# Ledger of designs, part 4: VHH binders against Large ribosomal subunit protein uL24 (rplX)

Target 1, 123 residues: Large ribosomal subunit protein uL24 (rplX), of Solibacter usitatus (q01wa3)
Amino acid sequence: MAIAKRKPAEPVRIELKKEDTVKVLTGRDKGKEGRVLAVNRETGKVLVEHVMMIKRHTRPNPGKQIKGGIAERESPINASNVLIVCPGCHKAVRIAHHIDKIAGGKARRTRVCRKCGQTLDRK
Key: E = the ipSAE of ESMFold2; O = the ipSAE of OpenDDE; V2 = 0.75 times the mean of E and O plus 0.25 times the DockQ between their complexes.

## First folded at step 1 (VHH)

Design p8 (framework vhh_podentamig1)
Fold by ESMFold2-Fast, scan of step 1:
Structure p8 (fold): chain B 123 residues (1-123), chain A 119 residues (1-119)
Amino acid sequence: as target 1 above (123 residues)
Amino acid sequence: EVQLVESGGGLVQPGRSLTLSCAASGFTFDSYAYGWYRQAPGKQRELVAAIYSGDTLYADSVKGRFTISRDNAKNSIYLQMNSLRPEDTALYYCAKDLYEEYGSDFDYWGQGTQVTVSS
């Protein structure tokens, strides 16, 4: 049904995947590398291990025996602010694609390094 | 449209175990973190367990007794509750958590499943 689409529900096209190693390009953690823990395709953000660490304050709740404290956890960063690190050339690179035909006539898209051509998928 | 549906609650004696399930739909499941919250009558909601892609978090009151897990292929989150105590009696909610500060994604809570621990 072509009744007007409700925005902003359209997912952002992101080529990064969980377990990719990425390098931060801007901000407080510029230059750090880390593993992608999660990708949010609705917001275009990624969660990178040990990157954008924040302190979370937990208030004491004596009625529920919850102790107050401070815990550190990662904060999301825009996918546009990171680049994948190629396992072949070890450089931060843009993702390109190679299209292969799968038996049965369906095309398969594989992520490759733009600099060295190596497959970025771990398999 | 985010949908979270909890199940597995019930009446159980102290010292027993229950497993809660949360079925998610309406979004890309594997892109998000999830948590289990609980609320007893007259009390505030509290986070008891959370699962991220690379980490888990537990409230001190349940640490060592509860285990949170996820199955991305089934779009499901689980809470294994061992050695249940009367103080664990509450309505348990599954929630979608984007690693934001406390309270950010509470609007995406499910309807809840009741757990009662009594002799």
Scores: ipSAE 0.000, ipTM 0.119, lowest interface PAE 15.1, mean pLDDT 70

Design p9 (framework vhh_podentamig1; at its last look DockQ between E and O 0.04; V2 from the best seeds 0.00; counts 0 for: pae E 14.8 > 2, grease 24.3 > 24.2, placed apart)
Fold by ESMFold2-Fast, scan of step 1:
Structure p9 (fold): chain B 123 residues (1-123), chain A 120 residues (1-120)
Amino acid sequence: as target 1 above (123 residues)
Amino acid sequence: EVQLVESGGGLVQPGRSLTLSCAASGFTFSDYGYGWYRQAPGKQRELVAAISYGSTLYADSVKGRFTISRDNAKNSIYLQMNSLRPEDTALYYCAAEYSYDDLWSEYEYWGQGTQVTVSS
């Protein structure tokens, strides 16, 4: 018998953002690095470029100029199974935060490398 | 309910041919892409061939020997296997796969599998 796979929605906190470079910690693609393509904060999962590649069958969508067919594309991986790669020290690290107070302004929160203090935000 | 039923497996001599069939029911056949997968003892399941909306894909080990086809009118998928080798021995599974035009939505339906044994 066939088994349908579905991913339930679950609110989770994730510090990763689209365009971050991450390293896979476990499983088939352990040790691979790639760019975060998307984050699903409801499920706690991320899509990482060239990681967990599977074939996907895409239906044609003429309204979006999608031809349809078979393509290899990324499969979701739990955010807990990846760590951000610091652009400064090039190591897989945990994310820390720095809070800047501007005289007469709001406090500003910035993601930083826990190991070297390098800014991780691309702003 | 969704069903995929494989047939056509058996014991064959090296160099012979075999055709596997997969009959699908319980959904709109033309909405899905299809794949044949196999699993040999002690190995993980691997993709053999896939067909979807005018595209086909083959594993390097079977390219030129195997041909996947579909018949939407008969709700069936086929795998024509030529020049069979002992290393083709495995359980062969049919799968129906659907992906929305988004990054998160996937549906996979699997059959029970059919055994192919190529004796030397």
Scores: ipSAE 0.014, ipTM 0.393, lowest interface PAE 6.7, mean pLDDT 79
Fold by OpenDDE, look of step 2:
Parts: sequence; structure tokens; C-alpha cells
Structure p9 (fold): chain B 123 residues (1-123), chain A 120 residues (1-120)
Amino acid sequence: as target 1 above (123 residues)
Amino acid sequence: EVQLVESGGGLVQPGRSLTLSCAASGFTFSDYGYGWYRQAPGKQRELVAAISYGSTLYADSVKGRFTISRDNAKNSIYLQMNSLRPEDTALYYCAAEYSYDDLWSEYEYWGQGTQVTVSS
């Protein structure tokens, strides 16, 4: 049945998006690259494919006759500990932004590579 | 109202294949991870397969034979079961785990189950 969720904290600004390729900058997985699986703006963390792997146990519940299991899964890493890998220059880079004025007095912000200037946003 | 509705169960002979489906409603489908569980008579409920953020997990007993998948457009989860064995006979349950804000939340919903029977 439903369990009460933790009250969300103030959102943290993260420029990374799902499906981005990132490189780990620190920790046991330093140097590894992987695809971003999820972004958590409440905790400031990202889930990266094959990064920070841990063994997760399914919670046993004898009262409900549930037998736990063991699975290896990714665990969240702080977003500040990774950099996006530019699809153009193939380097781990910081994200810059280009602002385009669009119709209706609106503006579109596009992510770009700080090194080569290539757009990082997928179409 | 939150609902998980399993279907596709039935009686099959050993070596045959079967596909289970789970239709979800009443919540944002993409915010959850999903799993298939089974419970055989006189045994504890056990994890069969799980899918979360594109990653899949399988029990050792079904690895290489079963495949879990999801279709966000249809709000559905599937379990393709190949090379079925008599020991696969069980009531199969679909489960959902909220993972948007907390990647490893234990917030779960359960279906009522669909019966799979493998017999000669």
C-alpha cells in the first residue's frame, strides 16, 4: 500500500538532462562515462548508467509473505561531480547557454559546449 | 483511483511461451519503476523481474528466459516468458514503485495477479 513520501526540499538547479552523456570527475568511478538515466532536482543528484553501482535488497515482509531479493543497481551521484561530454569535441565540458528570441516576446535558451560551441540539446 | 491490472495468464505446456501484461492507471506512469512478482502455492512471493530508468533485473531462475519491458504510451508493463517450466507455475503480480523524487522509494502499488500454470 501507499507510504507517505518525504517532503521535497527546495529545488536545485541542474543543467543536465536525461540521455546526456556525462563523465565522472571524482570518487571511485572517476573517469567513467555513462548516460544520464534520471535527474533529481530535489536532491541535486543524477543517476548515471553503470556508475555508483550498489547491491539493493528488496525489503522482506514476512507478514505479506514477500521474500527479498538482491539486485545490482546504479545509485545517485551529485550532479556537481559530473560533466557533460560534448558530442562534437568529445570532451567533458561545462555548459554555456545561447539565448534566441522567438515570436511572442519569448526567448529560448539552448545549451552549448563552452569549448567548441556546439549545441548540446537534442532535437 | 490507482489500479494495476494484470492479464495474459493461463495454462500452457512446458517449453511454450506466454506474455503477461499489466495496465496501470490513476498515476503518472513514467514516474514509477515496475516489477513482476510471483507466488507459488506454499511459497513466499518472490521478485521475478524489474525495470527502472531503463535498467532491468531478473531472478536467477528466470534469467535468459524472461524479459521485462515497458510501454509508456500504453501505460503498460510486459513480461515475456519463454521456455516455461512447471516450476514457473504461480500467481504473477505487477507492482509499481514511485521513483521520481526518491529513486529508491518503497512506495508501492500492487495488482491482483494473473495465474500462470505450466503443465503437461
Scores: ipSAE 0.006, ipTM 0.249, lowest interface PAE 11.6, mean pLDDT 83
Fold by ESMFold2, look of step 2:
Structure p9 (fold): chain B 123 residues (1-123), chain A 120 residues (1-120)
Amino acid sequence: as target 1 above (123 residues)
Amino acid sequence: EVQLVESGGGLVQPGRSLTLSCAASGFTFSDYGYGWYRQAPGKQRELVAAISYGSTLYADSVKGRFTISRDNAKNSIYLQMNSLRPEDTALYYCAAEYSYDDLWSEYEYWGQGTQVTVSS
């Protein structure tokens, strides 16, 4: 029998999606709401618009299309430190799932607001 | 408090090898890109090597001789330096910054440096 090596761990599962509105639960920006700009499933982190802002002096980098100067930039926050804001009831809520039966006996999961039941998936 | 602490520097003969280590604390290690810089007496700091999410970048003067690596379990970054030359003599700094796909960005956090001296 050959020597088996463990495969890398599967990426972290995150219920948040780009363009969700979230509310920050802890830290410097507690209580702020913002749009999810990016989700990093390898680290379990998200970038939230206008949250965890830092100022950075950036050198010009033509190979990476970086304009030099002073820029403001979001820094990552743990996805567990934010909560989605329901567009229907306008509250930070935990995500529930609705199971739809579709043709062929398969099931489809959609994200819904636990409080009001409205879909959290943008049309 | 964010800290980067370099170690592993010293005096070595030309042609020998040395491994530098950088221990990172005070932030989530895996969220950042890392680089090694060096500053020789009377010269500006220069990039030696950088690493981000499996991408690496090396200065032309060290390609094929130096290797940067990271160990997320130990919150550490390493620089393996082979075939050392007198011109590699410098104070070597570990640096970190949020590097969402950019390896060339100016680094925000710096260590105190570890001295490497290559001399007969």
Scores: ipSAE 0.000, ipTM 0.128, lowest interface PAE 14.8, mean pLDDT 74
ESMFold2 (binder alone), look of step 2: mean pLDDT 80; pTM 0.810

Design v1 (framework vhh_vobarilizumab_d1)
Fold by ESMFold2-Fast, scan of step 1:
Structure v1 (fold): chain B 123 residues (1-123), chain A 121 residues (1-121)
Amino acid sequence: as target 1 above (123 residues)
Amino acid sequence: EVQLVESGGGLVQPGGSLRLSCAASGFTFSDYAMAWYRQAPGKGRELVAGISSGGSTSYADSVKGRFTISRDNAKNTLYLQMNSLRPEDTAVYYCAADYEYEYGSGEYDYWGQGTLVTVSS
């Protein structure tokens, strides 16, 4: 029988970028702030420095004479469970956009804080 | 081309210290968890210390309190400070790198060639 493959869910729109400072809103790490290490737009998750720490087991490999071990590292958290921390007002805020015009009539959108208007995009 | 190049190994007396370095190239160093492994003559390779991309550290029980792992992302370099060395620390020490964003892997992706540490009187 013919089986129609379901379309994958559309990638989650994530406004966060590497190096943003974010605050965790829920879960065991609620209230922690950390730097965004990576953004995965396909899964809608982010890695945040020192957040969602896990003990990761290294698999033994006898063919390479490798014994297993345990290392602690960050685990991804849903982007919906964090908010960017504004460098201007130091509050966890939703991202807004400002339209900047350049010579030639072109426009670009810049990430800004909804509370204080500070630019969130780093130089 | 991915490369991990270890240095700093040598002969040292019991109670001495050494600092190992691992220079990384060919990948975005800051995105990788890094580790030091060692292999003594006639034994398998074992994890000594690990450090995440965010700087969280872990150590084997045999080296806790004596060894310190650290990284310098600006220099793409991993370090292992080894203090109070013992004859049983004699091994080839390997630098290893693991891409953290596929954490189901369970294995380190890249390995250096190793540097020999001999602790003997």
Scores: ipSAE 0.000, ipTM 0.194, lowest interface PAE 14.1, mean pLDDT 74

Design v10 (framework vhh_vobarilizumab_d1)
Fold by ESMFold2-Fast, scan of step 1:
Structure v10 (fold): chain B 123 residues (1-123), chain A 119 residues (1-119)
Amino acid sequence: as target 1 above (123 residues)
Amino acid sequence: EVQLVESGGGLVQPGGSLRLSCAASGSIFSEYDMAWYRQAPGKGRELVAGITYGGSTSYADSVKGRFTISRDNAKNTLYLQMNSLRPEDTAVYYCAADLGYEEWSYDYWGQGTLVTVSS
């Protein structure tokens, strides 16, 4: 038996990366800060540590003799609803970019804090 | 492909303690949600404790306050510290891993380790 699968969504452009510290801008978790655990570019969402906590129900599976249960975990939040926290100025800021000249005639784009200009990319 | 190997099971007397370990190999351990399940004879597998890759924990009511789940991402290892063990804790304990954001559907399972609580 064939199972029809949907076309994958087009990836959403997101400037955030795993391990960034972000602050939530809106909703029930407004004002919370956390570390980015994962970025989903197909949905435009990010997982932020201890943010958007939900109770997840595990369905029973008789074939595997699995009983149901409940666990708490983070749920995805739209990347547009968070801002990166600058390690330099410790404020939630929009990401800007600096273009570095590279030996060999190619330019590299580096993430920088829009407020203080400090680099957001780790060494 | 990811492999999970449990260890630390054994025979203990009621009131005793055991520490289970689950070593992961293959994929990036730090990106997985991890859990401990158990299965006693004649029963289905039940969730004992869960830990997200961010470190948030959850426990079944039957073990809350007695068991502690933890992970060491540098060692790619999941732990279950079991204290104040009871005969009803006797079961095969399984390590499980999941990368998904949807309903808890574990992609990888270990072979299990037997814990017997008996005098």
Scores: ipSAE 0.000, ipTM 0.155, lowest interface PAE 14.1, mean pLDDT 72

Design v11 (framework vhh_vobarilizumab_d1)
Fold by ESMFold2-Fast, scan of step 1:
Structure v11 (fold): chain B 123 residues (1-123), chain A 121 residues (1-121)
Amino acid sequence: as target 1 above (123 residues)
Amino acid sequence: EVQLVESGGGLVQPGGSLRLSCAASGFTFSDYWMAWYRQAPGKGRELVAGISSGGSTSYADSVKGRFTISRDNAKNTLYLQMNSLRPEDTAVYYCAAESYDSYYEPYDDYWGQGTLVTVSS
């Protein structure tokens, strides 16, 4: 019944999950590592702890002391601009997948480090 | 439906304490920057305290050392612990949820209805 105001964003396939440690590849925060706080699949962006910090201002009142007019907070970064940091080899790596046929007697798909094979789903 | 519902406001004497709560529903609380704003009669709305999705906090100079903002992502609840209250803290306090995407891709931010805090002898 509702008429869409704009075309809905198509979800992007992102292998990153909350609590992953990632390294920033480009931009102002290149080289920084942080924990993934949020994944937005509609925008293709992730929020990384202490990354892309911005200042937002409340409306100033001329002639008065500024009452906390500035707050510093994280802002989103494209998921394509970060790589997961493996807990095993401590390097920024691409995510691979392993079918774990022995665990629990059932086939299970897990994220693994492409370089060292360390499981990424156990933190 | 998105809702932010504040509670915990009331009348308190100078030097007293109050704890405000903001119950959030209808969105992924843990993905939002959360804040407390206040508005005194005849004044504009001002930022009191903010907290990032990761827990980094910031405060207005007038409340530093007296107020503590915190969040419980498992309960979708934002808190403001207010200690050593002063008459000038009298205001309607608002809970706000701001999308980080609004910085690059404008989206609607969410506001609660407000809760009145009166500090008076």
Scores: ipSAE 0.000, ipTM 0.253, lowest interface PAE 11.2, mean pLDDT 75

Design v12 (framework vhh_vobarilizumab_d1)
Fold by ESMFold2-Fast, scan of step 1:
Structure v12 (fold): chain B 123 residues (1-123), chain A 124 residues (1-124)
Amino acid sequence: as target 1 above (123 residues)
Amino acid sequence: EVQLVESGGGLVQPGGSLRLSCAASGFTFSDYAMAWYRQAPGKGRELVAGIYSGGETSYADSVKGRFTISRDNAKNTLYLQMNSLRPEDTAVYYCATEYVYESGSDYYYEFDYWGQGTLVTVSS
């Protein structure tokens, strides 16, 4: 319902989730690691904590106790420019999937590290 | 921490009615948009109905006129009144909360399903 107003011209599939730790692959923040704060599936971009910081003028919002002014905040980065960091092996890796079939025939899909095979989701 | 607990599912005959409830805790319920989603066997998730923090509602065409979404901010509870149920309404129903984040000119949304949902079966 509270959805983004526009759709991408071509659907972009993003395997990253909020709370994932990712490493920046290119640009001014190359090599920096941070937590994913948000995913925009319409634009194919993600917000990563303390990555692509800019100074923004914010408008007041009393409901959120925002007084306005200039503050630093994250800017979106293309999901293709980041890679998930495995919590087990601490390496930037590609996401693989383990598929289990359960009673009733419904498959369960789990994200796993392509390098070490450990789950990428919280234990 | 955020918790959503669905209840009210069950077996009902075609033409019957059910009311689903979702008890929310761990966040300021009145500030968030809430939604009901469903997933039928072998199919993907679909939005059934949504309600914004201000009380505005929206419905999928397949349920419009039959289902009513409502909220009680004092009780931190979301409801779905389902009337004139059809076999096609058989699914696991999930309660979800949504947060829309604005960064620059772009919008971002965050939501997830909590618990295992509540099963609604419409069959004779």
Scores: ipSAE 0.000, ipTM 0.200, lowest interface PAE 11.1, mean pLDDT 73

Design v13 (framework vhh_vobarilizumab_d1)
Fold by ESMFold2-Fast, scan of step 1:
Structure v13 (fold): chain B 123 residues (1-123), chain A 121 residues (1-121)
Amino acid sequence: as target 1 above (123 residues)
Amino acid sequence: EVQLVESGGGLVQPGGSLRLSCAASGFTFSSYAMAWYRQAPGKGRELVAGIYSGGSTSYADSVKGRFTISRDNAKNTLYLQMNSLRPEDTAVYYCAAKYTFRSGYDLYDYWGQGTLVTVSS
């Protein structure tokens, strides 16, 4: 009979990591910066702090004079719609890589700012 | 009000080391990107090193391998460890803070008063 639609078999390669600061390139949150909270390599999406927020009103408890508030949570955004913000030049940039071949060992790979060459990985 | 207070500047011989500190108050330190800038006599102000809330760091090419920026969120303090100091590192060093999640702005919001570092004999 009918064949089910195929899904991507392999996770997409995403260079973003948790704790990176990114800037949104398009959509309702265009220009907004936030910290990466989670990366989903299978879907190609990232969860960015204060990006794609869903707001929910909270009511005061019955009989109490506690002010209600607004609870917010993030929704995932495609990794292709964000760029890392370089702490050195403070611009949204593409990630480049510096590869060091060490004597006797495997090569080391470090993420660097494509614009200014500064390291993006923690020391 | 927001305050950034630098300390640790002074006179040091070439090849020596200094550690600068910046004590922050009046804002949620862990949500802010922090940086060290410097201004040498007769030159413009330049970025020395930056650190995001998550700990990602960056350095000016002139200080790579010699300076280390770090932060202690529990103490609301930013540090700059300066090793192998050179006469050309002589400058007033400024601590700066920027809200990490602010959109569209590449300028720092808050600045300290500066601390003088002199590298000479």
Scores: ipSAE 0.000, ipTM 0.116, lowest interface PAE 15.4, mean pLDDT 73

Design v2 (framework vhh_vobarilizumab_d1)
Fold by ESMFold2-Fast, scan of step 1:
Structure v2 (fold): chain B 123 residues (1-123), chain A 119 residues (1-119)
Amino acid sequence: as target 1 above (123 residues)
Amino acid sequence: EVQLVESGGGLVQPGGSLRLSCAASGSIFDDYAMAWYRQAPGKGRELVAGITSGGSTSYADSVKGRFTISRDNAKNTLYLQMNSLRPEDTAVYYCATEYDLWSGDYEYWGQGTLVTVSS
């Protein structure tokens, strides 16, 4: 395996979850909305449906690559470049938390819309 | 962690047929492109056939028309149907996944299954 010269960055704090609807804030896909397909906390990136589409071309290379058709697929985008779309107010908003303090010193947090207070957790 | 388990290898005479199977853990199989590779004695590992998550297939020129790759996502299994086998098809056959762009440079490989084509 390849050895990096620097330690990997510490995992970034991401409040987004799979199935959230998000809006892209910057870059080529600015203004697009899509469903979160995956979250990678080690890289700080998310995969958003139909966002950052790339064409994947694979070279025939015995023992290393799959010879296959050319396909378009999503490419990761930094979580800092998207905002969750609230199901209540339909705006791209920052995530807030309602914190319930319980006996035993463990707080329980629920994700809520900063603008309208609607719950963002769907399960 | 993901595991790939191969079966179906064996000794067969020239002109015979074999079907190789590769069973994968459920969560990875549906999302990834899969491939069959082989390594003949004293040679490097070569791509034999590939199949995307959507079912698009590709083959090495040496096996076109004789081998068929397929997948069954409900069973989490990859297959290689090998017809009209030749002595030069003798090799250890490996099941593998494609490089994952989402997680970075990472592959899963099976343990290999030996196919011998000999009288």
Scores: ipSAE 0.007, ipTM 0.130, lowest interface PAE 9.8, mean pLDDT 71

Design v3 (framework vhh_vobarilizumab_d1)
Fold by ESMFold2-Fast, scan of step 1:
Structure v3 (fold): chain B 123 residues (1-123), chain A 121 residues (1-121)
Amino acid sequence: as target 1 above (123 residues)
Amino acid sequence: EVQLVESGGGLVQPGGSLRLSCAASGFTFSSYDMAWYRQAPGKGRELVAGIYSGGDTSYADSVKGRFTISRDNAKNTLYLQMNSLRPEDTAVYYCAREDYYDSSGYEFDYWGQGTLVTVSS
């Protein structure tokens, strides 16, 4: 799909899930893509694989088979600072929703790419 | 400070070729999606070609098969190779950096000053 020129953003709802591929929008890792490892809906933050890496001094713990030393770990980033990468158009995009009403009054809600309309939910 | 400086425009005859360059500075070039846009006299600005940070490309139907977008991350430079030029390709060509939404929700677009391409006999 062609890259479109964008207008100022409308409010984006946090609809990210584990295993989504996201692109970092700001900060030291701007432009980096990674897999979502965790979503904290209470704080509005996400943990993205290999993003916001920090080195911590780790104490040895033989009872847990942990060897001492310096270990790198991801740090949380605000969900507002990342956008999902659409598998269809390969662009960082806002999430839209398609709603199907099922017989019996139940609704099925599916995440879709706002730009190309492709389903973002994995089967 | 983000800067994009286009060059390589000029007068060329129909069927000719031209190569545009865009020198980027003030940001980590390899981390951004880049694009070429053009604006013909009396018309709005339109996308010509895009290249993602990972190297995948996209093209407008009007230039597909004739134009090639490429990047040199070591030189912080974006290119547009234009072949089989037509009079309707006459336009000011702009280099653009795609920015994403920041924490405030504002989307930033950075454009160069443009380079004029005239296709005429």
Scores: ipSAE 0.000, ipTM 0.074, lowest interface PAE 20.5, mean pLDDT 72

Design v4 (framework vhh_vobarilizumab_d1)
Fold by ESMFold2-Fast, scan of step 1:
Structure v4 (fold): chain B 123 residues (1-123), chain A 120 residues (1-120)
Amino acid sequence: as target 1 above (123 residues)
Amino acid sequence: EVQLVESGGGLVQPGGSLRLSCAASGFTFDDYAMAWYRQAPGKGRELVAGIYSGGSTSYADSVKGRFTISRDNAKNTLYLQMNSLRPEDTAVYYCAAEWLEYDSSGYDYWGQGTLVTVSS
């Protein structure tokens, strides 16, 4: 991406990562759960699977492998309007951090559920 | 419905100027990086200029100093001011919206294009 390479990122503090399961807290899709598809730390928004669906019409473009048609696609939602769903307690929770102190090594930061202490980074 | 509608194309003499506009609807315009692409007869599509939501810009080497990209977030409109036009600038110009993020490819929305012809 030529445009991405030209602009230094100014990240917003977002602890969510791709593949997290999140629950929508407000708006049209309140109560829906979905997988995080992408995080934009410059805008503070996330793209959540099957959330904020909009109709999309695209022109055919063989050079870019773009096909013409009408389809529904996700649109971004503010990261502040979603909470991660803990795989352990199955509740929408805020993310806490656990620091692993490795003897003679660097500290390791792990995301954990604030309510039950379950590790959120396991896969 | 996502829609990008270009306007302002036309016939202009070498050395002339044109201003292209792209009216956007159906998505949160402010969250998207916007870009102008062009496709000349018999050639592939190329990026001409891009602008991030925060206003930072990038340009293809062939247009630097001659073209200026800008956006008006209140009007959901993207612009391309084209000065000192050359016959080589003759192309169909496309507006694109790109959702930028760290961990995956962005979503691309495209307009239908507007023809710019630079000829005497």
Scores: ipSAE 0.005, ipTM 0.292, lowest interface PAE 9.9, mean pLDDT 76

Design v5 (framework vhh_vobarilizumab_d1)
Fold by ESMFold2-Fast, scan of step 1:
Structure v5 (fold): chain B 123 residues (1-123), chain A 121 residues (1-121)
Amino acid sequence: as target 1 above (123 residues)
Amino acid sequence: EVQLVESGGGLVQPGGSLRLSCAASGRTFSDYEMAWYRQAPGKGRELVAGISSGGETSYADSVKGRFTISRDNAKNTLYLQMNSLRPEDTAVYYCAAYSEFYGDSEYLDYWGQGTLVTVSS
């Protein structure tokens, strides 16, 4: 039997990037699509535009020129609860990878749609 | 960590008053932004009132002038004084504590279990 030891938290591997369009798979916003605003690899969560909206009280911050008040903002959602929307087939899909070997021996890895093979990264 | 427990809900007639309390556990109560939300049957959660760590307050238009949010950092308690209650104020009221999401890190939002307020004759 293994001896249980406490380990520090490790960053979560997430294939999603800012500006990706994703679809929510579960919960209150199931079926909703939005653009990824931010990725937090420490928590495994993403901020998606207009997803998980809450009203949040904002403290004034003179250094950032922020006025206080109540505003609606996105809340983080687990990356496992969203899938990327392919620009080619317009379906929520798993991310696959295409590996090209380049002259000089370095491999190049690109994200592709698992269903239709369309490139998910912008050209 | 912060854990929140609401109390003070109940049945009241239109025009009546209630005072809700939210007891918080944790050393960081005074550092949090605090708020009251409500959820009526068949509707989503609605922000009612907010109070900053510095005591600045904000209210939804539907309750402005009738409700007063306040905090007592020495008692780790948030309050909502509800006056001139209307049938449309009937809802489960939730206490919340939050911090802003910032760049490559985030802070947790904490919620209480809720307390039912019924305004009916």
Scores: ipSAE 0.000, ipTM 0.092, lowest interface PAE 14.9, mean pLDDT 71

